# VHH binders against q0v8j4r314to507: the designs that were tried, part 3

Target 1, 194 residues: q0v8j4r314to507
Amino acid sequence: ASSLSFVLDTTGSMGEEINAAKIQARHIVEQRRGTPMEPTQYVLVPFHDPGFGPVFTTSDPDSFWQQLNEMHALGGGDEPEMCLSALELALLHTPPLSDIFVFTDASPKDAFLTNRVESLTQERRCRVTFLVTEDPSRAQGRARREVLSPLRFEPYEAVALASGGEVIFTEDQYIQDVAAIVGDSIADLVTLPL

## First folded at step 11 (VHH)

Design h5
Fold by OpenDDE, look of step 11:
Order: structure tokens, then sequence, then C-alpha cells
Structure h5 (fold): chain B 194 residues (1-194), chain A 120 residues (1-120)
């Protein structure tokens, strides 16, 4: 991949996920350095509610790591969050044929951007993978004041599908293991649906 | 106006089968994921099955895995639930549901439901 991009939910509930992203970023940098698979660019886009951005771009993996390492879970943790807006920024600043990884535990507040983001993934030929630390099948298990629709993640699935990526649902306790997929990713051509 | 109409419920013996249908109207059915939700008398709602807008993925609660199958026909604007190996514990009002974003949160719109009773 010409670029590695992270879109990171930085709300207060995202402590474990942010750590997982940091660990994987370090592994990727170490594994790909000096190889044909080494990214030429790194992109980092945080998001909250209602804030998202700024975009951080660098060709230096050490600078990328440093910037990511400074990120922490802060602020409100109530879904939904501005995920697709952040993803759009990432896509606009990511070279074609790159992998974009999204970490979040929340549904999108900006679901109206779904079609635009889908189109942008195809235009940029970027593969988007969502790591979501919420299991739709377990929606009833969380002591939430309000019953949320388990289908609220459909925008992510639509975007992932359009890009040739996927949505991986997991729990906080397993996010570090699941996030290993980021490190195992191979830069290849995005397979677009016919 | 958004409308969901469930049908196919009834009385069955343990080990029996039922097929529920949900007729959808008032929205672009093929653009939305769908779910089946059930509510036993005196108990809370349980999401038991979900399907993506395209039908490419399905999700099941552990309580119904291996016994129930959710499917959809987008050309007919219809959602289905095939229920096999029914148990008394499956007795409930069954609803089909579609997601609705209110501007600040995601909620599900549900139909009027169809009663399923499993009894010897």
Amino acid sequence: as target 1 above (194 residues)
Amino acid sequence: QLQLVESGGGLVQPGGSLRLSCAASGFTFSSYGMAWVRQPHGKGLEYIAMIRYSGSRTYYADSVKGRFTISRDNAKNTLYLQMNSLKPEDTAMYYCATPRYTGDTWEDYKGQGTQVTVSS
C-alpha cells in the first residue's frame, strides 16, 4: 500500500481501542520498514462528537507513531459520533490503493454521508476496514438508558463493502487481538464490486 | 407512511415449525437492514435475527442460532423468519423492525407483531 491511514474515535470510551491502534501501528512500521510494502505516506484522522479532524499526514513513520502516541481517549463517550466525516477526510488525503482502518465503538451521526463516502472509496480505490467494539447481536447486554438499533452500523457495512473492506465486530477485551488484522494486511488491488 | 405488517404466527407444538413474514411499505425496503424482535409476555424485547440490506450478512442471537433463519425478498418488500425446532421458550410476540435515525439516535420502527405460541 502506498499509504496507511487510521481513522480513530477518540471519545472517552475508546481507551483500549486507541491502545490497540498504537500497538498495531508500531508493528506495521517495524515490519514494513525497508520492504516493498512500506507505506510512502501515513494519515491519521481523529473524531469525536461533534468534532472531527484535523488530518495529520506524514511520510515519516516515526512522526506518525509520535502523533498517534499522543492521542488519548478524552471527552464524551455517547454515540453516535462523526465517523463518516472523519473517514471522508481520510479518503481525501489518502493515495489510491491504500488501506484505511477505522476504530470506533459508536454508530455514525453523519449517516447522510454514506453514499458520498462509498463513492469516494471507489474513486480513491481505498479499502476501508472498520473495527467496531460493539456487537450488534449483544445490543441488549449493555446497561444503556436507550435501546439503540443494532442495525445502526449498516452505513459502515455499506462503505466497507463498496471499498472491498469489511466490518469486524468485537469486544473491548478482544480488540488487541482483532486489531492484528491491521498488521497482517497486505497491500493489494482493491476489488470493486462489478 | 412507513408500515410493517407481520404475519404467520400461531399455535404450534414443541419441535414444530413456523414461517413468519413481514410486508414492508412506505420506504425503500432494499436500502435498509431488517430485524426480527420478540417479546415474551411480561418480559423485555429480544433481538433474535438481523439481515443486511443486501441480504449478504445475517446475525442471530444465541437463543435461536441453528434453528431460525432470517431472509428477505427485496423485489417483494418482504422479510421472512423460518423457525424450526420450536420450543416453549420461543413463545412471544414477534415483530419485524427497520432502523430509523431520529437526528440524534438510531431507533427501530416495529410493526404490530404476530403472536407465536409453542405449547403441547
Scores: ipSAE 0.263, ipTM 0.672, lowest interface PAE 1.1, mean pLDDT 89
Fold by OpenDDE, fold request of step 18:
Structure h5 (fold): chain B 194 residues (1-194), chain A 120 residues (1-120)
Amino acid sequence: as target 1 above (194 residues)
Amino acid sequence: QLQLVESGGGLVQPGGSLRLSCAASGFTFSSYGMAWVRQPHGKGLEYIAMIRYSGSRTYYADSVKGRFTISRDNAKNTLYLQMNSLKPEDTAMYYCATPRYTGDTWEDYKGQGTQVTVSS
């Protein structure tokens, strides 16, 4: 039984990313409907500063859309955020051989969970794709209050690699296009490695 | 105690090459990503190259892409920067850096640096 899971940063800076996630989710559901790849379960886990969760699980795509549509960018402070904790929750509630999409513009506050989450991805045989709306090679461009390490996203790369997924860095203005490309590529993949 | 010691800097002519080294100690080197950053006199810090903990992925600033190569030897706890086709604008203090989470944010620890001067 395959599932579709989304882990969403819902902090105030994530307006474009959340919209991209909504569009992409709709596209994936529509493409897989009536096919052997149709999800039997949908999982949604939000996170923001300082909290994460709750986990929303449903077998009804309409309920999934309703819940996803209610998500908006609200509040929140500067990075880091509880991304890996949210991802862990998603993994624990996601059936094996599922795709998990993570949307965030922030580094992880809970980097100590990296090895645990890596192991969990392998155990559950879930593929995790991170869409991060910051380019570490362009760290100089964002007038941030504080100079942050461009290497702060290393935990995401480790988790993605362990799962057979990837970390995609992009700008917020291009997130919809990038998400669409990723969605199309995944939808065409009929065989998740057993 | 965490230590990073840069070496290999010096005076070179335009078009020349240098290889910088960074000796790391006081932490598990193979578990952390690394970076090279530089600071020209009177200017801000620039991240020019980054490498994953395993060495599986590298990143470069546009200013050095195609000319500089970052690499690492985890068995020797050493980070390298091969610099080719050097230009006067590459003149700067060069630092080795490793990420540290302070409990509130991610910042980099840097060594004392090594001076690179490109001049005719």
Scores: ipSAE 0.273, ipTM 0.678, lowest interface PAE 1.2, mean pLDDT 88
Fold by ESMFold2, fold request of step 18:
Structure h5 (fold): chain B 194 residues (1-194), chain A 120 residues (1-120)
Amino acid sequence: as target 1 above (194 residues)
Amino acid sequence: QLQLVESGGGLVQPGGSLRLSCAASGFTFSSYGMAWVRQPHGKGLEYIAMIRYSGSRTYYADSVKGRFTISRDNAKNTLYLQMNSLKPEDTAMYYCATPRYTGDTWEDYKGQGTQVTVSS
């Protein structure tokens, strides 16, 4: 059976973004309730530096919403974060033909997992969409004199491309509108290349 | 074998224009984002432009917005930088960059660079 999975960055820098992500996740869940696209399983995986998980799985959309609402920022991590580890965990607990939404403001600390996660999305036929509340052109890191590459989000682009999803960069004030558009746009199953 | 070869640099007057090219080989160019990075002599690197794998979205540093345009031709495996209204402070070595997996991390791979000198 299909699943809807949320992978949520819970670092301290995500305080207002976590609240916006909770609001958008509710809209996505409500959009699918009672439709032919309604998932039968729901998966939630938090991540932060240095940790990720545990995974939460339910068949009840109301329990999923309650668990999501209990998420809070866990304190200050820095860029990058353990996003791909959390996504791998979500994929391992997600049945085929599922949508996975990833909410983060950071590039991945664990980019070495990119090829593994890319392959896993294709094996599981899951579509992965990243909603990133960060400007890829931002050059100033959190450490003094740290310079950030605009290519640091390419692992997310590779995973999204392989899975038929998208990487969407937005400001936190627009994340609600962006997530609504994303929820409306995903009408088809993940399509693998020939 | 991943290879990036920049060309098109040279001496140009202030206010002039120049077009840089980056010939790419040894990887699936159309699957990866690309960036232009510059380094003035004796100074640090500055990422000035980035373009998504498809060309559908671009990003620019404030120092070059409105003057420089990044583009790509995926059929020719070539990245471009159109530089207009050049200023003396644009004098630098210019590199193209793409992500490369190295054992345990993705990191930016840069070519050898092409020198741009803006002087009267």
Scores: ipSAE 0.464, ipTM 0.798, lowest interface PAE 2.4, mean pLDDT 80
Fold by OpenDDE, look of step 16:
Structure h5 (fold): chain B 194 residues (1-194), chain A 120 residues (1-120)
Amino acid sequence: as target 1 above (194 residues)
Amino acid sequence: QLQLVESGGGLVQPGGSLRLSCAASGFTFSSYGMAWVRQPHGKGLEYIAMIRYSGSRTYYADSVKGRFTISRDNAKNTLYLQMNSLKPEDTAMYYCATPRYTGDTWEDYKGQGTQVTVSS
């Protein structure tokens, strides 16, 4: 039984990304509806500063959409965020052999969970795909000339690699297009007759 | 205290090769990704190569791809950068760097650097 899971950063900077997630989710649901690939379960896990969760699980796509549609970018938190904690929750509540999509513009506060989350992805045989956006506004507002290390996202790379997924970096303005491409690619893989 | 000490820089002719080393101490080297960063005189920092904590994956900037190789020896707490086919444009101060989470944000820690000059 295939599940569709979303882990969403809901901080104030995530407006476009959340919209992209909504669009992508809708597309996937519509494409899979009435097919053997229709998810039997949907999982949503938000995270924000400083909290993460709760987990929302349903077998009803309409309920899933309703819950997802109610998600908005609210509140402000500076990078980093509790992404891996949210992902862990998603993994624990996601059936094996499922796809998990993570949307965030922030590095993880909880990088210490990396190995645990990697192991969990392998145990659950879930593929995790990260869509990471760069917020230009964060770059401008940080008076601090300090260039953040791109290595700060290494935990996501590790988890993605362990799961057979990937980390996709994109700008906010392109997130919808990228999300659409990723969604289509997944759909194509599923249609390959064993 | 976290320390990174770069070495191996120098003057080299165009087309030449250099191997940089970075000796790490004061942290669990094998648990962190590492990077090489360079800064030409009067210019900003450029991340040119990155390697995962396990060494299983590497990343390169387009400017150095195919010419530079990043590697690490976790047993020796050492990061390396093999630089081949050097160009004048590669002239810069080279730093090894590791990410640090300060409890608030991620920042880079870098060493004192080693100067690489490519000149005919």
Scores: ipSAE 0.055, ipTM 0.508, lowest interface PAE 1.8, mean pLDDT 87
Fold by ESMFold2, fold request of step 18:
Structure h5 (fold): chain B 194 residues (1-194), chain A 120 residues (1-120)
Amino acid sequence: as target 1 above (194 residues)
Amino acid sequence: QLQLVESGGGLVQPGGSLRLSCAASGFTFSSYGMAWVRQPHGKGLEYIAMIRYSGSRTYYADSVKGRFTISRDNAKNTLYLQMNSLKPEDTAMYYCATPRYTGDTWEDYKGQGTQVTVSS
């Protein structure tokens, strides 16, 4: 991959996911240091209700680490977020043939962007992998007004499939271990000549 | 035209088994996750099982975990629900569901359903 690109849900419930992104970044940087597969660019796009961005881009891993290390959960609840909008912005700033990692605990409220984002992943030839700390089978238990569909994450599945990536569902307590494993597997892929 | 047709329902005694089928057409079945949803008479919908597009992972509501098994055959565009150890509380109309994206709206599309009645 020529870039390490993160799209991070920074709502108040996302502390473990932000830490997982930090662990994944450290693992990739240290494993690839001084090799041809070292990331040449780093992209970070946070999102939260109601906004997303700004995009942060650097070629310096220490600057990227500092920016990520200063990031913290900014508040908000467990509400749907502008995930696809942030991903679109990340795709526009990520070099072609790169991997993009998305960390979220919620389904998208901007799912109307699905076709646009799918097309952009194909145009940019980027692989998008979602790490989702939510159980698709969870139903909202306190009120009977809303029954959560296990299919509510299908917009992420559609984008991942179109890009050659994957959607991985896990628990908050395991996200850091899962992120490390996913980063290790993807970071070891052979980069094809452009 | 997108179509989901459930079958295999009927009357069964408590402790019995049934296998439901859902025949899908009019869309690329192997690209979408599928779910089983049930609705007891006079009550709301309950999502009871979901399976990823590839069949690689399944999810179950606590009410059916260990008793029901969702599966799919992507070559035949068919979704299945094996229901074992049936209880009177499982009596409901059962629907299969798939996400439908119209370009600006995602929704769960459900078939017409098949009735399952568990009673002695």
Scores: ipSAE 0.454, ipTM 0.797, lowest interface PAE 2.4, mean pLDDT 81
Fold by ESMFold2, fold request of step 18:
Structure h5 (fold): chain B 194 residues (1-194), chain A 120 residues (1-120)
Amino acid sequence: as target 1 above (194 residues)
Amino acid sequence: QLQLVESGGGLVQPGGSLRLSCAASGFTFSSYGMAWVRQPHGKGLEYIAMIRYSGSRTYYADSVKGRFTISRDNAKNTLYLQMNSLKPEDTAMYYCATPRYTGDTWEDYKGQGTQVTVSS
C-alpha cells in the first residue's frame, strides 16, 4: 500500500481515537521505514455531526503529523455520525491498493451509503478496517428511552467484508494499544506473503 | 419479500428449557447478522442476543448470559435460541431481527414473534 489514509470521528467523545490514529501512524511509518512499502501519500478525513471533511492530502509525513496534532475533539453532535460520507471522500482521494483506517465510537447515521461505499472499496481495491470504541451489546443509549440494536454496526461489517478488512470493537482505554497491534499486523501482511 | 417466522414458544416451568427457531426467507441470510429481541407484556424491547453473519461472534445481554445460546444454520436459513434455566422474568414475546436495507433506509426488521411463558 502506498498511502496511509485515516478517517477520524472528531466528536467530543473521541479524544482517545484521535490519539490512537497518531500512534498508529507513527507505528506504520516506523515499521515501513526503508522498505518499498513506506507510505508516499497520506490522507486524512475528519467527520462529526453534522459535517465531514474537508479531505487533507500530503506526501510529507511531517505535514501529516502536524495536521493530526492540530486535530481536536469538536464537541457536541448526535450519535450516530456521518462516517460513511467521510469514508466515501477518503476512498475518492486514496490511491488504489491502499489501507484505510476508520476510528469511531458510533454507528453510522448515513447507512444509506453502504452499497455505494462497498462498490468504491472494490473499485479502488482499498482495504478498510474499522476501530470502534463501543460494545455492540450495550443496550442503553445516551438519550432517555433509547434502546440500541446490536445490529447497528452492520453497515461497517458490510464495508469491511467487501474490502477485505475487519471491524474491531474495543474500549476507549485500549484503543491506542489495539491501533498499534492492527498497524503491526497490516505492515507484516504487506511485507510478508499471505 | 423478506420474511422472518418465529416458532417454538410455549408454556414452560421455571428451570425448564425451550428452543426457539426463526425461519428466514426473501434475502441472503448468510450475509446478515441476526438478533433475538424480547418484549414482556406492557414493557419495552430488550435485545438479548446477536450473532454475526458467519456465526463467528455472538453477543448476549447480561440478563441471559450463560443461560441462552444463539446459533444459526446458514444452509437452512434458520436462526435458533436455546433457552435453559428459564425464569418467570423470561416471560415475553420473542422476535428474531435482521438489518433491512431497501435502498433508502437501514433498519432492524423483526417477525411477528412467538410467546414464551414461564410459570409454575
Scores: ipSAE 0.507, ipTM 0.823, lowest interface PAE 2.2, mean pLDDT 81

Design h5
Fold by OpenDDE, look of step 15:
Parts: C-alpha cells; sequence; structure tokens
Structure h5 (fold): chain B 194 residues (1-194), chain A 120 residues (1-120)
C-alpha cells in the first residue's frame, strides 16, 4: 500500500502550476486505479508566506480531487516561501514508500530544515519530486530590487537526491507538459506488505 | 570563517585561454552550488556560469556558452573555470560565488576576485 502526496505553493503567481498539479493528480489517480500501486491514502499540504498547512488526508480519491479542485492561486508575496516546512508536514503525515510532488516557483525561506527533511525522507522512504517554475539561469532577468542567488534552489536538490527523486526546472507555460512527462517517467515504488 | 580565493587571472591576447581556480574554505563545499560572476569596469555583475553541488548540472550565460566550462573538485574544495576563445569583451573582474541565506533573502558570498584582461 502506498500514498500520494501533493505540496502546493498557493501564492498568486502559481495559477498555471496549480492547474498542472490538478491535471497530474487526476492522471495519476486514474493510472493507478485498480492496480497494486493504487494509493490507500492521499495527502495535500498548501503553503504561502509565512503560512503553511493545514494537512488534508483522505483515503477517498474523490474527496482528494474535490479538495484539490478548490485550491486556487491567491494572495501576493515574493519569494522565498515556506516550502520545506510544508514538505516536512506532508512527510509526517505520509505513509512510507509514497510519492510526494512539490509545486513551487519560489526558493525556500526555511532552508535551515534541509537536513531534517532529508533525514525524514529517508526514514519514511518517500520519494520527493520538485517541479519548480523558476530557472536559476534567468535570475538576473528579473526586474527585482534585490539580486537573488541563482543557486537558492539547492536545498530542493539535496532533499530530492536524498529521497531518490529529482528537481525539474521549467517555465510556467510548459509546466503541464513537464508534469505529465515526470508523472509517466517516475518508476513505481515497490510496495512492501505491511 | 567562510573564504573564497580566486586565482588564475591575467593578461591574454584575443583568442587565448585562461583557467581560473577558486579555493573554498570555512564551509562544506560539497553541499553548495557554486557560480562564477564577472564585473566589467563601470558595469554591473553578470552571472556567467553555475554548477550544482554534486556537479550533475551546469548553466551558462549566452555570452560565454560554448567557450567557458565550469567544473568542480569536491575533494579539493576547488571550483574551476576554463576560458577558451577569449574576447576583449570578456575583460572583467571574475569572482567565485556561493549562496547564503541571510535570514531574509538569498545572497551570494563572493571572493576578492581575479582580474582578466583580454587585449591585443
Amino acid sequence: as target 1 above (194 residues)
Amino acid sequence: QLQLVESGGGLVQPGGSLRLSCAASGFTFSSYGMAWVRQPHGKGLEYIAMIRYSGSRTYYADSVKGRFTISRDNAKNTLYLQMNSLKPEDTAMYYCATPRYTGDTWEDYKGQGTQVTVSS
């Protein structure tokens, strides 16, 4: 038995990403339905700045879809965001041997949690995949007052690597396609009998 | 204390090559991505090359793509920049950079830099 978890940045800039997450969630649910890889639990954790949570958990895919469908990009805020805190919360409520997908366009405000979250991913044997709609190589192109480090996403790489996942960078306009490709390419976790 | 020490700069003719090095200390080098940044006189900073903490991925500005190569040796705590086919417009102070979160935003710590001058 496995679970499926989504961690979603719900700030105002995340409209396309949230839609991509909805599409991907539906695809995964449909793909796994009736198979040995069908999730027994679904987890959803939103985050903003400075807030994150609450955790939503259900064993009903329809309830999961309903809750996810009600999520929208609201509110303003510049990066960084409380991504790792939300991920930690998701990990704590996700059964072992589960997939966790993170959608964000922002670097982590809570980078001090990196080692803790890495350890937790290994303990829970959860695979974490980040879909980030910000390209570090384009950081200087921003009309921002402050120069942000292009390497500010490295905490996500560390966490993903520790979990056997990955960080995928893409543009907003391609997030749906990339999410679909990633969903199809990710190897299924071996479910151990509990 | 965090230290980055750049070396390898100098005067070269157009079409020439240089290899820059950055010696890192005072932090876990292998845990952080690294970058090369340059600043021509009277101009702003330009990020020209970046490399992931593991070395698994690299990024290049269009201005140096195909000519410059960033690499790292985590065992030696050293970052490198191989610069080929140098042009006069590559003349600048070159810095090695590592990211730091200040508690509010992400900024890069840079060394003292090494001067690269390309002139006939």
Scores: ipSAE 0.156, ipTM 0.586, lowest interface PAE 1.4, mean pLDDT 88
Fold by ESMFold2, look of step 11:
Structure h5 (fold): chain B 194 residues (1-194), chain A 120 residues (1-120)
Amino acid sequence: as target 1 above (194 residues)
Amino acid sequence: QLQLVESGGGLVQPGGSLRLSCAASGFTFSSYGMAWVRQPHGKGLEYIAMIRYSGSRTYYADSVKGRFTISRDNAKNTLYLQMNSLKPEDTAMYYCATPRYTGDTWEDYKGQGTQVTVSS
């Protein structure tokens, strides 16, 4: 792949998600250094409710690292977010044959975009992997909102499967470790044989 | 054309066991997560178990952990719920559910249900 592309939820425990993205970027860059798979472009798209974007792109890993260090959580929590809108924007700015990593703790508010995003992943031949820090079986009780379906993450599953990627569920306290492992594993698997 | 048909419900004594089945047709069963949902008479729905498309991971409500086991057989397009140590509080209509993307919306599609009654 020619790009490292990150789609980052800026709500809830965003500090942990930002750190996980930084750890993953470091591992992928180090694993791919000096190979044909070394990233030549970096893409970052933040999202939250009600907004997403703007897209940040660079060919300089130091500039990318600086952009990640300047990210700050905007508040919020487990509420649905504009994840698929941000992912669509990332896909439009990501070179073909790239890996895109999505970090979130919420199901998508914009799930109506599922078919569009699936088609775009296939058109661009991009693999999308979601790291989700929420337990699908968790129900938010007697509050204003409906009890949460454990199937609410199926839009992410559909996009991941269409793209050849995966959805990985973990807890906030482990997302940094999981991201590092996923970054190492995917970097090893996507390295082209010479 | 999508169909989910639950079976295996019935009357059992407290402490007993039942195995529910859900026969699926009209969609690619092996591509979708599945859940069991129950509704006691006159009460709201409770999602009690979920299993990913491949069977690689399961989730349970606290009310059934350790007593119920969700499983699937993708070769037979069938979802199961093994219910052990049944209590009167488990009395409910039990539905299997799958996400359905119908045009531009997602919803949890449920079958007709099968009644489970736990009574002396």
Scores: ipSAE 0.495, ipTM 0.808, lowest interface PAE 2.0, mean pLDDT 80

## First folded at step 12 (VHH)

Design i5
Fold by ESMFold2, look of step 12:
Structure i5 (fold): chain B 194 residues (1-194), chain A 120 residues (1-120)
Amino acid sequence: as target 1 above (194 residues)
Amino acid sequence: QLQLVESGGGLVQPGGSLRLSCAASGFTFSSWGMAWVRQPHGKGLEYIARISYSGSRTYYADSVKGRFTISRDNAKNTLYLQMNSLKPEDTAMYYCATPTYTGDKWEDYKGQGTQVTVSS
C-alpha cells in the first residue's frame, strides 16, 4: 500500500512550487488510476515559520487535489523554516514503502532533527526527495553582508541519502518542469523492489 | 570525535599549482558534503568550493572557477583541492569544512587550516 505524500513550504514566493506539487501529483495519479499501482493514501503537510502542519490524509485523490488547490503562499522571508518537523510528521502518517516529496526554497531551522528523521525514513522504508528552489552556492544572503554557507542544505542531503532519495536544486522558473520529470522517474521505478 | 586535518599548503610563485588535502575522521565522511573555505589575513571567510557527499555535484565561487578543482575519495576519507594558475589574491588560510550539530546549533566545523602564500 503506497502513498503520495507531499511536504510543502507555504512561505514567500512558493506559488510556483505549489503548482509543481499539483503537476507531479496529477502525473502520478493519472498514470496509476485504476491500476494495481494506484496510491491508496495521500498525505499533505504544510510548513512555514514558525509552524508546521496540520497533517491532511485522505484515500480520495479528488479530495487531495482540492486540499492542494486551497494552499496559498504565505508572506515571509528567506529565513530557515520548520521543514524537518513537517517531514517527521509526514513520515509518521505515510505508509511504509512510499515516496515523500518535499518542496522548499529555504534551509531548515530545525536541523537538530536530522539524525532522528534519517532513522525514521529507514524504519518506515520511505524514500524522500527534495525539490529546492535555491542556489546552494549563493554565498550572500538577501541581507547585505550576510555570508551563507553552501553546506546549509546538508540536512536535506543527509535525509535524502539515508532514504534512497535525492536533493534537486533548481531555479523558480524550472521547478514545475523538474517536478514533472521527478514524478515520471519515480513512477517508472515503483514496479521494482527497492 | 570529529576531526578535519588540512595539509599541503606552502609558498608558491604566481602561476604555480598546489594540491591541498583534508583528512577526515570521527564521522561518516561519505554521507556528508564538504567545502573549502579560505580567509585572507584580516578579512572574512570566503567559501570557494563545495562537493556533494558522492562527489557528483560541485560548486565553485566565481573567484576560483576554472582554476580550482574540488574532489573527494570516500574510500580514503579525504577531501582535495587542486589549485592551478595561482594568483597573489589566493593567499589565505585554507580550511575544509563539514556541517555538524553540537548542542542546539547546526553550523560548519572547520579544521585548523593550512596556509597558502602566493608570492614572488
Scores: ipSAE 0.298, ipTM 0.717, lowest interface PAE 3.6, mean pLDDT 81
Fold by OpenDDE, look of step 13:
Structure i5 (fold): chain B 194 residues (1-194), chain A 120 residues (1-120)
Amino acid sequence: as target 1 above (194 residues)
Amino acid sequence: QLQLVESGGGLVQPGGSLRLSCAASGFTFSSWGMAWVRQPHGKGLEYIARISYSGSRTYYADSVKGRFTISRDNAKNTLYLQMNSLKPEDTAMYYCATPTYTGDKWEDYKGQGTQVTVSS
């Protein structure tokens, strides 16, 4: 891959996921250094609700690592969040034939961007992999007056499918292991069909 | 080693009901999404239902929506498929499935399957 891109939910519930992303980023950089698979570019895009960005781009893995290390889980509210907007930014700044990893525990607020993002993934020939965790605080039934749609993550499925990537659902406690497995993948990912 | 063992299939009349079970082992069941897939004789594989790792999200193919219900018990490492209002078109080998990483790509691991036959 010519580039390594991370799209990170940085809301307060994302502590473990951000740590997993950091660990994975370091691992990838170290493993690929001096190999034909070494990225020539690194991209980092954070997002919240309603904020997303800015895009950070560098060819220096040390600079990338430094920027990533400064990211922490802070603030934010309940889902949904501006995931697809951040992903769009990442795609626009990522060279073709690259891998993009998205970490989040929230559905997209900007679901209207789904078709545009799908098209962009195909145009750029970038593979998008979503690592989606569940916020335990959301499971404990704070009486959200509104029942969330069980299909609220469908936009991620659509984008992943279009890109030849995958949506992986897992728990916070296992996100590091899952991220590690995904990060080691150099081949096509398979998404379970609906 | 990852294992999935389906059970609960059989012969039923149209309009009848069946409950399939899938016993999972060899992986952290509660950490992964699961699916039911079926294959009619002489036809391709159809994915009919999916459920998230926690069970909070479910997905259904149009062919079974409103009739089938996917569920799971993570404490028992078991996946279920409640099938109501069965039709002859539902006749197939039924498999439970989970994603697995082969070392180079993700693919679905399936059990040996359980036969469902709907006939008058």
Scores: ipSAE 0.026, ipTM 0.341, lowest interface PAE 5.2, mean pLDDT 87

